# Designs tried in a protein design chat: VH-VL binders against Protein DJ-1 homolog C (DJ1C). Part 6

Target 1, 167 residues: Protein DJ-1 homolog C (DJ1C), of Arabidopsis thaliana (Mouse-ear cress) (q8vy09r84to250)
Amino acid sequence: KKVLVPIGYGTEEIEAVVLVDVLRRAGADVTVASVEQKLEVEGSSGTRLLADVLISKCADQVYDLVALPGGMPGAVRLRDCEILEKIMKRQAEDKRLYGAISMAPAITLLPWGLLTRKRTTGHPAFFGKLPTFWAVKTNIQISGELTTSRGPGTSFQFALSLAEQLF

## First folded at step 1 (VH-VL)

Design P06 (framework fv_praluzatamab)
Fold by ESMFold2-Fast, scan of step 1:
Structure P06 (fold): chain C 167 residues (1-167), chain A 121 residues (1-121), chain B 112 residues (1-112)
Amino acid sequence: as target 1 above (167 residues)
Amino acid sequence: QITLKESGPTLVKPTQTLTLTCTFSGFSLSTSGEGVGWIRQPPGKALEWLANIYWDDDKHYSPSLKSRLTITKDTSKNQVVLTITNVDPVDTATYYCAHEGYSYGDAFDIWGQGTLVTVSS
Amino acid sequence: DIVMTQSPLSLPVTPGEPASISCRSSQSLLHSNGYNYLYWYLQKPGQSPQLLIYLGSYRASGVPDRFSGSGSGTDFTLKISRVEAEDVGVYYCMQALQTPRTFGQGTKLEIK
């Protein structure tokens, strides 16, 4: 099972590290891709995160799951990556799994049009930005191919849910 | 093709509990994005939304009626049940169940035929 | 609760003429996702409501193109370019931005 976890400057460390660790322990082939110009990026709390590849190496790959960590400005960096946007839109169109936690649903997926008619949760501070009747105040929300979650405190639940869906 | 049909008593006495069943076909409440709502219309008056239930068992109720309303689903039978406790003559209305799904956002795209319930002694 | 106000409440129209119905909400129906959570329904005499317009301006499948929805925020309009006899009924707007979902009072379109 192939998994993509993109990271950028300001990515939330707990969300990214838990996603990668849990999914690798479950047996997934996880690729960590930087949306920046170099493999090493600084997370939202100043921790150095090292990607396996630059996102440009992933443009033509098919993934069984793409999981987005949040963080600020990490979620904005991911939103502004054209390569990642195309990968995610293809994921949704092909009905393959994708997920987003914390800031990523409201800041990254919503502008790409990937939340329409999806039950969605996210960070409480950005909950009001989500579609009204489709927004839910749950720690984990599965809506078809999309799984969303609230933040760093729900990262293990989020990663475990994705692993269960993948296998 | 999606169809819904309401069933229940046509006459209920004040203070009793009214139970209405919506039986549907053409979709499943096990499918993500699917939902069913209940709307009523007193004779000669406007439509009033009562409650929604969704595939994930998420439930929404009209706040003014919430203490009297219960909505449940039986996914295996393709049924949604609405219960209204302590009915009053003001609850006299045609009751509709309606489908909500992916195709038209948060709209009720297909409605049942409606069932008239009269609350009288 | 969001209050929906329609005008006019009664709309007599000669067949072939245009008709216009207004719907105003007590607060904005424009979500941060860019959509107006406003819907138009037609209830023909003795029938259940049927969806005409969803998310402010999108026509439901099977709805003739003589029907159109416009507006944003708090002011919305349903237009019928050429009224036909089968268009007779009560038109309702509905908002789904906030719980509870609320409907306007209805506009009765009648043939003169």
Scores: ipSAE 0.005, ipTM 0.511, lowest interface PAE 12.7, mean pLDDT 88

Design P09 (framework fv_praluzatamab)
Fold by ESMFold2-Fast, scan of step 1:
Structure P09 (fold): chain C 167 residues (1-167), chain A 121 residues (1-121), chain B 112 residues (1-112)
Amino acid sequence: as target 1 above (167 residues)
Amino acid sequence: QITLKESGPTLVKPTQTLTLTCTFSGFSLSTSGVGVGWIRQPPGKALEWLANIYWNDDKHYSPSLKSRLTITKDTSKNQVVLTITNVDPVDTATYYCAHSWELPDYYFDYWGQGTLVTVSS
Amino acid sequence: DIVMTQSPLSLPVTPGEPASISCRSSQSLLESNGYNYLYWYLQKPGQSPQLLIYLGSNRASGVPDRFSGSGSGTDFTLKISRVEAEDVGVYYCMQALDTPYTFGQGTKLEIK
């Protein structure tokens, strides 16, 4: 089982680290990919995070799951990555699992058109930006192949839900 | 894609008020931490910061120009407006608006094309 | 106001050679969070400035790895390992530790 966790400048540390740790402990082959020009990126609280590869190495790979951490400006960095956008759109088209937590549903997935007819949750501060009929105030929301969650405080629930769906 | 574009008069007479509008796309000033700044560059000279406005309506001005500057935003229109009162020929410059974050990493990471304003009689 | 001083102000360089630009601030730009609030911009002739380096040493997206930023506190350096023709323009450092945000005088990089 192959999993992609992209990170960028301003990625939320707890969300990224919990995703990677929980999924690796569950037995997944997790690739951490930087959407920046280098492997080392600074998270939203100033922690230095080291990716395994640059996102350019992932462009032609097929993943069983792609899970997006949030954070500001991390969610914006992920949104502006054309390679990641193509990977995510292919993930959805192929009906393979993808997930997004915190800022990522509203800031990253919504502009890419990946929330259409999907029940979604996200960070309370950005909940109002989610599609009105489809927005739900749950800690974890599974809608087909998409799983969304609220923030750092729900990171373990989010990662565990993804692991359960993957295995 | 973040894009910004400046608009306003290209010629202004001394003592008049200059009003410049920045229209942007690819981001919202309702997003926490986001801001827009104004920077100018007189012909052949260095860049000079004028003012910033942030998502929470916090405003910062260059102290030397503060009495002459007003910065406002219209979040629903994706616009930021800078007003400079009592202009004189030394205000002749290319005026830029630029995207910035209050969070530490990205100050003025995307700039508009600039608009040249000439102050002369 | 924090004063930013660049040197040299004019830098003629032969293509393929390295180039180095210095930026000095009148007070430390290192905050308690460990960041240096120092930024480097390139303005190509007739164009708007573009961000090259943020927080002292981090390359902005799309910036070639031949560009590097270093330094801490009051002394900073921008290095280009092998200058290309497209690197011609005026380089500015800027501090964003405190308002007013201030720029250096600019360094004009020219191909010999």
Scores: ipSAE 0.000, ipTM 0.452, lowest interface PAE 19.4, mean pLDDT 87

Design P10 (framework fv_praluzatamab)
Fold by ESMFold2-Fast, scan of step 1:
Structure P10 (fold): chain C 167 residues (1-167), chain A 121 residues (1-121), chain B 112 residues (1-112)
Amino acid sequence: as target 1 above (167 residues)
Amino acid sequence: QITLKESGPTLVKPTQTLTLTCTFSGFSLSTSGVAVGWIRQPPGKALEWLANIYWDDDKHYSPSLKSRLTITKDTSKNQVVLTITNVDPVDTATYYCATEYSSGWDYFDYWGQGTLVTVSS
Amino acid sequence: DIVMTQSPLSLPVTPGEPASISCRSSQSLLHSNGYNYLYWYLQKPGQSPQLLIYLGSDRASGVPDRFSGSGSGTDFTLKISRVEAEDVGVYYCMQALQTPITFGQGTKLEIK
């Protein structure tokens, strides 16, 4: 089971670390990929995160799951990565699992058109950016192949749900 | 192909409960992303949205009318039912049901013919 | 609630002439996703509303090229380049950016 977790400048540390740790403990082969120019990325709280590879090494890989952490400006950095956008659109087209937590649903997935016909939750501060009829105020929301969640405080619920769906 | 039709009483007395049924064909309200809503139009006045029900049984109501409205679905019968309690003459209107079938962005693609309901003593 | 205001409310037009209808919203309908959640419907006499334009400027299937939508944020326009007899009816703008869904008052287009 192959999993991609992309990170960028301003990625939320708890969300990224919990995703990686929980999924690896569940037996997944997790690749952490930087969308920046180097492997070392400064998170939203100033913690230095070290990716396994640059996202350019992932362009032609197929993943069973792609899970997006949030954070600001991390979600914007992920949104602006053309390689990641292509990977995520292919994920959705192929009906493979993808997930997003906190800022990522509204800031990253929504502009890419990846929330169409999906019940979605996200960070309370950005909830108003989600389409009104599709937004739900749940800690975790599964809608087909998409799983979304609220923020750092729901990171374990989010990661565990993805692990359960993957295995 | 896709059709919707409203049914219910044409005359209702003040204080009674009005129940309207939308029967549809050509789609299923089990299909992800599909919704059915109710819109009304008092004679000579503008359209007013009342409620939506979604494939996952999520429900949205007009806030000003929420205490009087109930929307339900029966997917086996291809029906959506709207109930309005304690009606008064201002509830006199043509009632439409409509679907958000192909939208993905919250617009009504297909509408029923409408049913005129008069609330009078 | 978002209030939708249309002008004019009555629009007499000679066949073959252009027509223009304005719709203004009490707050921006431009979502952070880049789309305006503004829609135009036509209700012909004795008929149900039919969709003409979605997301501000996209023409619905089967709608003639003479209809076009424009605008962004709070100011929107529906244009008919050459009015035909079959275009008679009441035109409504609608917003679906937030619940409740709200409609304008309607613009009645009449042939002179």
Scores: ipSAE 0.007, ipTM 0.532, lowest interface PAE 10.5, mean pLDDT 88

Design P11 (framework fv_praluzatamab)
Fold by ESMFold2-Fast, scan of step 1:
Structure P11 (fold): chain C 167 residues (1-167), chain A 122 residues (1-122), chain B 112 residues (1-112)
Amino acid sequence: as target 1 above (167 residues)
Amino acid sequence: QITLKESGPTLVKPTQTLTLTCTFSGFSLSTSGVGVGWIRQPPGKALEWLANIYWDDYKHYSPSLKSRLTITKDTSKNQVVLTITNVDPVDTATYYCAHRPDYYDTSGYDYWGQGTLVTVSS
Amino acid sequence: DIVMTQSPLSLPVTPGEPASISCRSSQSLLHSEGYNYLYWYLQKPGQSPQLLIYLGSNRASGVPDRFSGSGSGTDFTLKISRVEAEDVGVYYCMQSLQTPWTFGQGTKLEIK
């Protein structure tokens, strides 16, 4: 099972590290990809995160799951990556799993049009940006191929839910 | 053609649990956006919404009745089940199930079952 | 909870004449996307409710042109341009903007 976890400047460390650790422990082949120009990025709390590859190496790969961490400006950096946007739109089109936690649903997925007809949750501070009729105040929300979650405090639940869906 | 039909007991004693089943055809609860709700109507009174369940198992309940209500679905059987605990005579009503299309499109109950009258009496 | 208030509660109409039913909500049903989450239903004697109007002003499939819905925010109107004998029944407005979804008290339309 192949999983992509993209990271960028300002990615929330707990969300990214928990995703990678839990999914690898579950037996997934996890690729951490930087959306920046270098493999090393500084996270939202100042921790240095080292990616396995640049996102450009992932453009033609098929993943069973793509899971987006949040953080500021990390969610914005992911949003502004054209290669990642194309990968995510292909996930949705092909009915393959994708997920987003914290700020990523409202900041990254919503502008790409990937929350249409999806029950979604997200960070409480950005809940008001989610589509009103589809927004839910749950810690974990599974809506077809999309799983969303609230923030660092729900990271473990999020990762476990994705692992359960993947295997 | 979308059709729904309610089934269950027609007479229930106070304090018992009432279980109603909605069996439907012409649509699937695996279809994104689709839901099924339950609405009741006491004799001579207005319609009262009770609960709704969506394709993704997301549920809404009437807050005043939430502690007594459970809504579930069996997508493979084309069924939605409503359970009401600790019934009393005020729960006497005709119970309807109804189809709810995609929330983005129409978001109203567009097709209703025939209704089943449930009388709560000792 | 959003309270839906209908008027009149009883509406005797001569066949061929117009009829108008009002529905008022305790708070705005207009969402930021531009939709009013208001619906009109007709319940004919001994029958299940049937959808007439969805999202404030859109006529449901199979509903005759003589039925129209209008209004926005808190004030809504259902109009029947020329009442026919088959239009007899109880009319209900409903909101689905906020749970619990709520109905008005109903307006009974009768031929006089």
Scores: ipSAE 0.000, ipTM 0.502, lowest interface PAE 13.1, mean pLDDT 88

Design P12 (framework fv_praluzatamab)
Fold by ESMFold2-Fast, scan of step 1:
Parts: sequence; C-alpha cells; structure tokens
Structure P12 (fold): chain C 167 residues (1-167), chain A 119 residues (1-119), chain B 112 residues (1-112)
Amino acid sequence: as target 1 above (167 residues)
Amino acid sequence: QITLKESGPTLVKPTQTLTLTCTFSGFSLSTYGVGVGWIRQPPGKALEWLANIYWDDDKHYSPSLKSRLTITKDTSKNQVVLTITNVDPVDTATYYCARTYEGDWFDPWGQGTLVTVSS
Amino acid sequence: DIVMTQSPLSLPVTPGEPASISCRSSQSLLYSNGYNYLYWYLQKPGQSPQLLIYLGSNRASGVPDRFSGSGSGTDFTLKISRVEAEDVGVYYCMQGTHWPPTFGQGTKLEIK
C-alpha cells in the first residue's frame, strides 16, 4: 500500500507528522515528498521537516492514497505545485483514495476542482470557502474516495480513518 | 457588480423551439461551485426552476421538463443558453436567469424576459 | 420533489403592523452539516425576485432588520416587525436541501 504525503514551506507539523507516523505504523509504504527545491522544509511553527524525495521523483508513481496536510503557507505551496495537482487529479479520476485536512480542502483541493459534489469538512476559519450545500461541520468526513478533517486536533482521527480505508 | 440579462424572442408559435440567452458580468463560470440557473414564472403564478449549469459543465434539469430542455454555456463569452423544444401555450412565462452556487440560493436575478407562446 | 406550502396566500396588512408568513416542507430541510437550506425571496410588483433571508435565519445584505426568519426542519416563518409601503409584493420560500430546488406558491402582501 503506497501512500504519498507532500510537504512544503509552512506545512502544519502536527498534521504531517501524525499522518506519516500513523500510516507507517499501520503498515503503509509512506513517501514524504517536498514540493520545494530541497528536502528540508520549515513548517508553519518553525520545525524542520525532512522529506524522503523531491516531488519530481513522484510524477510517474501510482499511490493507493495521497494525504494532504494543511498549514499556511503550506497549503498554498501544495496548491501551486503542478506535479502534485496532476497526481491528485489522477487519484480522483482513477477512484483512488485521497485526503486533506485543515486548510488543505479549501486552499488546495477546492481550486483544483476536487471537491465537486463531495461532502467536505475543513478548518473552521476556512469553512466559509467550502461549497455551502456540501460543507459539513463534522470532525471527519468520508465522501467516496475523499476524506477530509478539521485540523491539528483531529489529526489522529483523520490518519486512523485513512488507515482503516486503506487496509 | 454582478448583473445578468436575458434575451430571446418575445413571441413563439406552438411546436417551435424557444432559445433564450443569459449574458452576465461580474463573475465567471470558471469559478469553482458557481453556476447559472433558469427559473420561469407564468403570468400570475409561482416560480418554477428549469435548469442549472455549473462551472464544470454539469447540467441539472427539472424532472418534469427534462426531455424538452437543453442548457449550454460559453464561459469565454459569459453566456448561458437555454433551449426548450416543442413549446406549448402553457410555456408562456417570464423567464429569468440567476447566479447560483452548488444547489444553494439564486442571487442575483436578471430582469426577466416575457415569452408568449400563441398562434 | 419536495412540496413547499405557504400560508397565508393573501396577506392584507395595515402599515406599521406586523406580518408573519409560514412555510412548511414535505420533508426535513435540515442537512447533515447543520444548515436548513431554506430561503425567502421578495418579488416587488414588476420586478425580479430579490433574496431576503438565506439559510433559514440570515438576513441578506441590505435587507432591513425588521425582516427575520426562523424555523428548522419542516416549519419556517418569515416575520416583518412593522410593515412599510415598500414591502408590498409576493413572498416566496425556496428549499435547496433536496434536488431539485422547489418554491412555495407565494404569499401576496398588500397594504389595506
């Protein structure tokens, strides 16, 4: 079971670390990929995060799950990565699992058109950006192959739900 | 400021095809979640929703009228076109187009265009 | 399709008096996200409908505070605390919880 967790400058540390740790403990082959020019990125709280590879090494790989952490400007950095956008659109097209937590649903997935007719939650501060008809105030929301969650405080619930769906 | 305006014939004969165009400004149908809907109102009667088209070209039609309705968009021209085939005098109504968002409310509305179906 | 029933259908009112309009849905409009996708529109004579209230109880921009919406599930109310001459028109409720969107029959508010 192959999992991609992309990170960039300003990624929320708790969300990224919990995703990686929980999924690896569940038995997934997790690749952490930097969308920046280097493997080491500074997270939203100043913690140094070290990726396994640059996202350019992932362009032709197929993942069973792609899980997006949030954070600012991390969610914006992920949004602006063309390679990641193509990977995520391919996930949706092929009906493979993908997930996003906190700011990632509104900031990263929404602009890519990946929330269309999906029941979605996200960070309370950005809830108003989500499609009103499809927005939900749950801590975790599964809508087909997409799982979303609210923020750092729901990171373990989010990661555990993804692990359960993956296995 | 967001504005929408309907255009088309004011008089159509029974069995003909009615084509109405909505031209809008102040928003784009390339924006996620945004759509344009058509609603009609027969003289002295209630509002009736007809069709929506969304940014992703997803199309929704009134179940009772689906076989007669076609909705299309030209995002570059800021236009949405509604076609109603085989019109009947009961299709006489003021036709409105309005901005919508993912099955949410309609706001704002165009001024409306009265279409009379008679011989 | 969800049936929206308004009452009364005709509402003569003296200026300065309160007015109340009921809207009932054949099924609950309360969505799993906690919202009632219930909207109130006013159509003034010769004009297009304009949004008054969205999501059950929120006043649209520019709408006077004498207008208020309330209710949840299947029973909704639009209240006007003190009717003014410019409030004349037909009031419609609309639901967006269940596809397709449907409107009530309309309530015509007239000055006595």
Scores: ipSAE 0.005, ipTM 0.478, lowest interface PAE 11.6, mean pLDDT 86

Design R03 (framework fv_refanezumab)
Fold by ESMFold2-Fast, scan of step 1:
Structure R03 (fold): chain C 167 residues (1-167), chain A 119 residues (1-119), chain B 112 residues (1-112)
Amino acid sequence: as target 1 above (167 residues)
Amino acid sequence: QVQLVQSGSELKKPGASVKVSCKASGYTFTDYAMNWVRQAPGQGLEWMGWINTNTGNPTYADDFTGRFVFSLDTSVSTAYLQISSLKAEDTAVYYCARDWEYGDYFDYWGQGTLVTVSS
Amino acid sequence: DIVMTQSPDSLAVSLGERATINCKSSQSVLYSSDNKNYLAWYQQKPGQPPKLLIYWASTRESGVPDRFSGSGSGTDFTLTISSLQAEDVAVYYCQQYYSYPTFGQGTKLEIK
């Protein structure tokens, strides 16, 4: 099972690290890809995160799951990556799993049009930006191929839910 | 125990304004959306809109824009519905109702507030 | 807007007999990605607020008697009361939440 976890400047460390660790422990082949020009990115709290590859190496790969961490400005960096946007839209069109936690549903997925007719949760501070009555105040929300979650405090629940869906 | 307690009935003249309150207790106010539902005498239920209790942002159904304003006072776990420039057609029982998914199904309702608009 | 239409407008049933109320939506309220029907049923007794009976078309709310059941999918839904009791006299409403919430016009249930 192939999994993509993209990271960028300002990615939330707990969300990214928990995703990678839990999914790798479950037996997934996890690729951490930087959307920046370097493999090393500084997270939202100043921790240095090292990616396996640049996102450009992932453009033509097919993943069983793509899971987006949040953080600011990390979610914005992910949003502004055209390669990642194309990968995510392909994921949705092919009905393959994708997930987003914290800031990522409202900041990253919503502008890409990937929340239409999907029950979604997200960070409480950005909950009001989620589309209309489809917004849900659950710790984990599964809506078809999309799984969303609230924030760093729900990161383990989020990662475990994704692992369960993969296997 | 979850309770939604609304303010008492109002008798108003056309052109006046009214402000109905809905006080929540027994749960975390900001974890659930608050909706407003209208029922004219002898008629069915009509959803008016909801307010996000976490952000304070209201969403109105098409028939309830302009004269209708949803607001909150989170310090007292209370939602408000204000109707300005009252018309005879506004005579109805107004219910507050909570949901957890913002515009979903409604598990708890207030007892209703009758607003009568009469000359 | 999704229009909800109930039938009949009024229904009289003898105590202990089965009551059936129908609800039709102008478009499907079945969401294919989660395979759920975004449909609820409410009971409203005179002078009282509505009370939730059923959500997700067939899930009974806590505390609601087993004689109440919901069925159907897509555009056609049914609320069934298997053995009518005197306390069940009320107006029943269906409600969709696939889009912004809309209610049916209501079905008045009376004892024959």
Scores: ipSAE 0.000, ipTM 0.494, lowest interface PAE 13.9, mean pLDDT 87

Design R04 (framework fv_refanezumab)
Fold by ESMFold2-Fast, scan of step 1:
Structure R04 (fold): chain C 167 residues (1-167), chain A 120 residues (1-120), chain B 112 residues (1-112)
Amino acid sequence: as target 1 above (167 residues)
Amino acid sequence: QVQLVQSGSELKKPGASVKVSCKASGYTFTSYGMNWVRQAPGQGLEWMGWINTDTGNPTYADDFTGRFVFSLDTSVSTAYLQISSLKAEDTAVYYCARGYSYGEDYFDYWGQGTLVTVSS
Amino acid sequence: DIVMTQSPDSLAVSLGERATINCKSSQSVLYSSNNENYLAWYQQKPGQPPKLLIYWASTRESGVPDRFSGSGSGTDFTLTISSLQAEDVAVYYCQQYYDTPTFGQGTKLEIK
């Protein structure tokens, strides 16, 4: 099963690392892709994260799952990546799994129109920005192809839920 | 045991204001949205809107903008509905109801209702 | 707004017999991505608040007797009471939560 985890400047380290580690342990073929111009990015807490490839190498790949970590400005960096936006919209159109944790639902997916009529959770500080009717205060929320989660404290549960859906 | 307990009935003159309370217990108040539903005498149920108990942001249905205000006191797990410039057509039972999650949804627990009567 | 229409407006059924209440939405309340119907049913007895019976069109709320069942999809929904008991006398409401919540006008159920 192929999984994409994009990272950028200011990505939340715990969310990204837990996603990659748990999904790889479950047997997924995880590609970590930088949305920046270089493979090495500095996360939200100053940790250096090294991607496997630049996102441009992923533009034509089909993934069984695309999972977005949060963090600031990481969620904004992901939002502003046109290549990632196209990949995510194609994921949704094809009804393939995608997920987002913490800041990513409200900051990254919402502007792309990927939360419409999806039950969605996210970071408590941004919960009020989630769509009317569709905001839920669960630690893990599965709504069809979309799985969302609240924040760093739910990272392990989020990654495990995605692994269970893949296998 | 989840409970929503509302304030007692009110009799008001046209032009007055009323503030109805809804006190929640048995759950984490800020984990669920609080909705308001009106039922005029002999009529059906009409959703008025909701308030996000975590952020304090209210959302009103189109027919309930202006004179209607939703507010909270999270320290006592209480939601409030205030109606200003009361009209005879505001006579109704007002219910608070918990959304199973935040927002406009289905309602798993209801207050007992508060009758507001507006007459001259 | 999505308009919810119930039929009949009132229904009289003998004790132990099957009662059927219908609910029609002006637009589909089925969300294709998750294959869920955003529809609930409530029971309201005189002088009491409404009580949730069913959500997601067919999921019975905890503590609700199994004689109550919900069915249907899209725009046409049914609440069935398989064997009417005396305590079931009430007004029943359907409600959609696909968009801004709206209720049906209610169906009054009485003993024949």
Scores: ipSAE 0.006, ipTM 0.512, lowest interface PAE 13.4, mean pLDDT 88

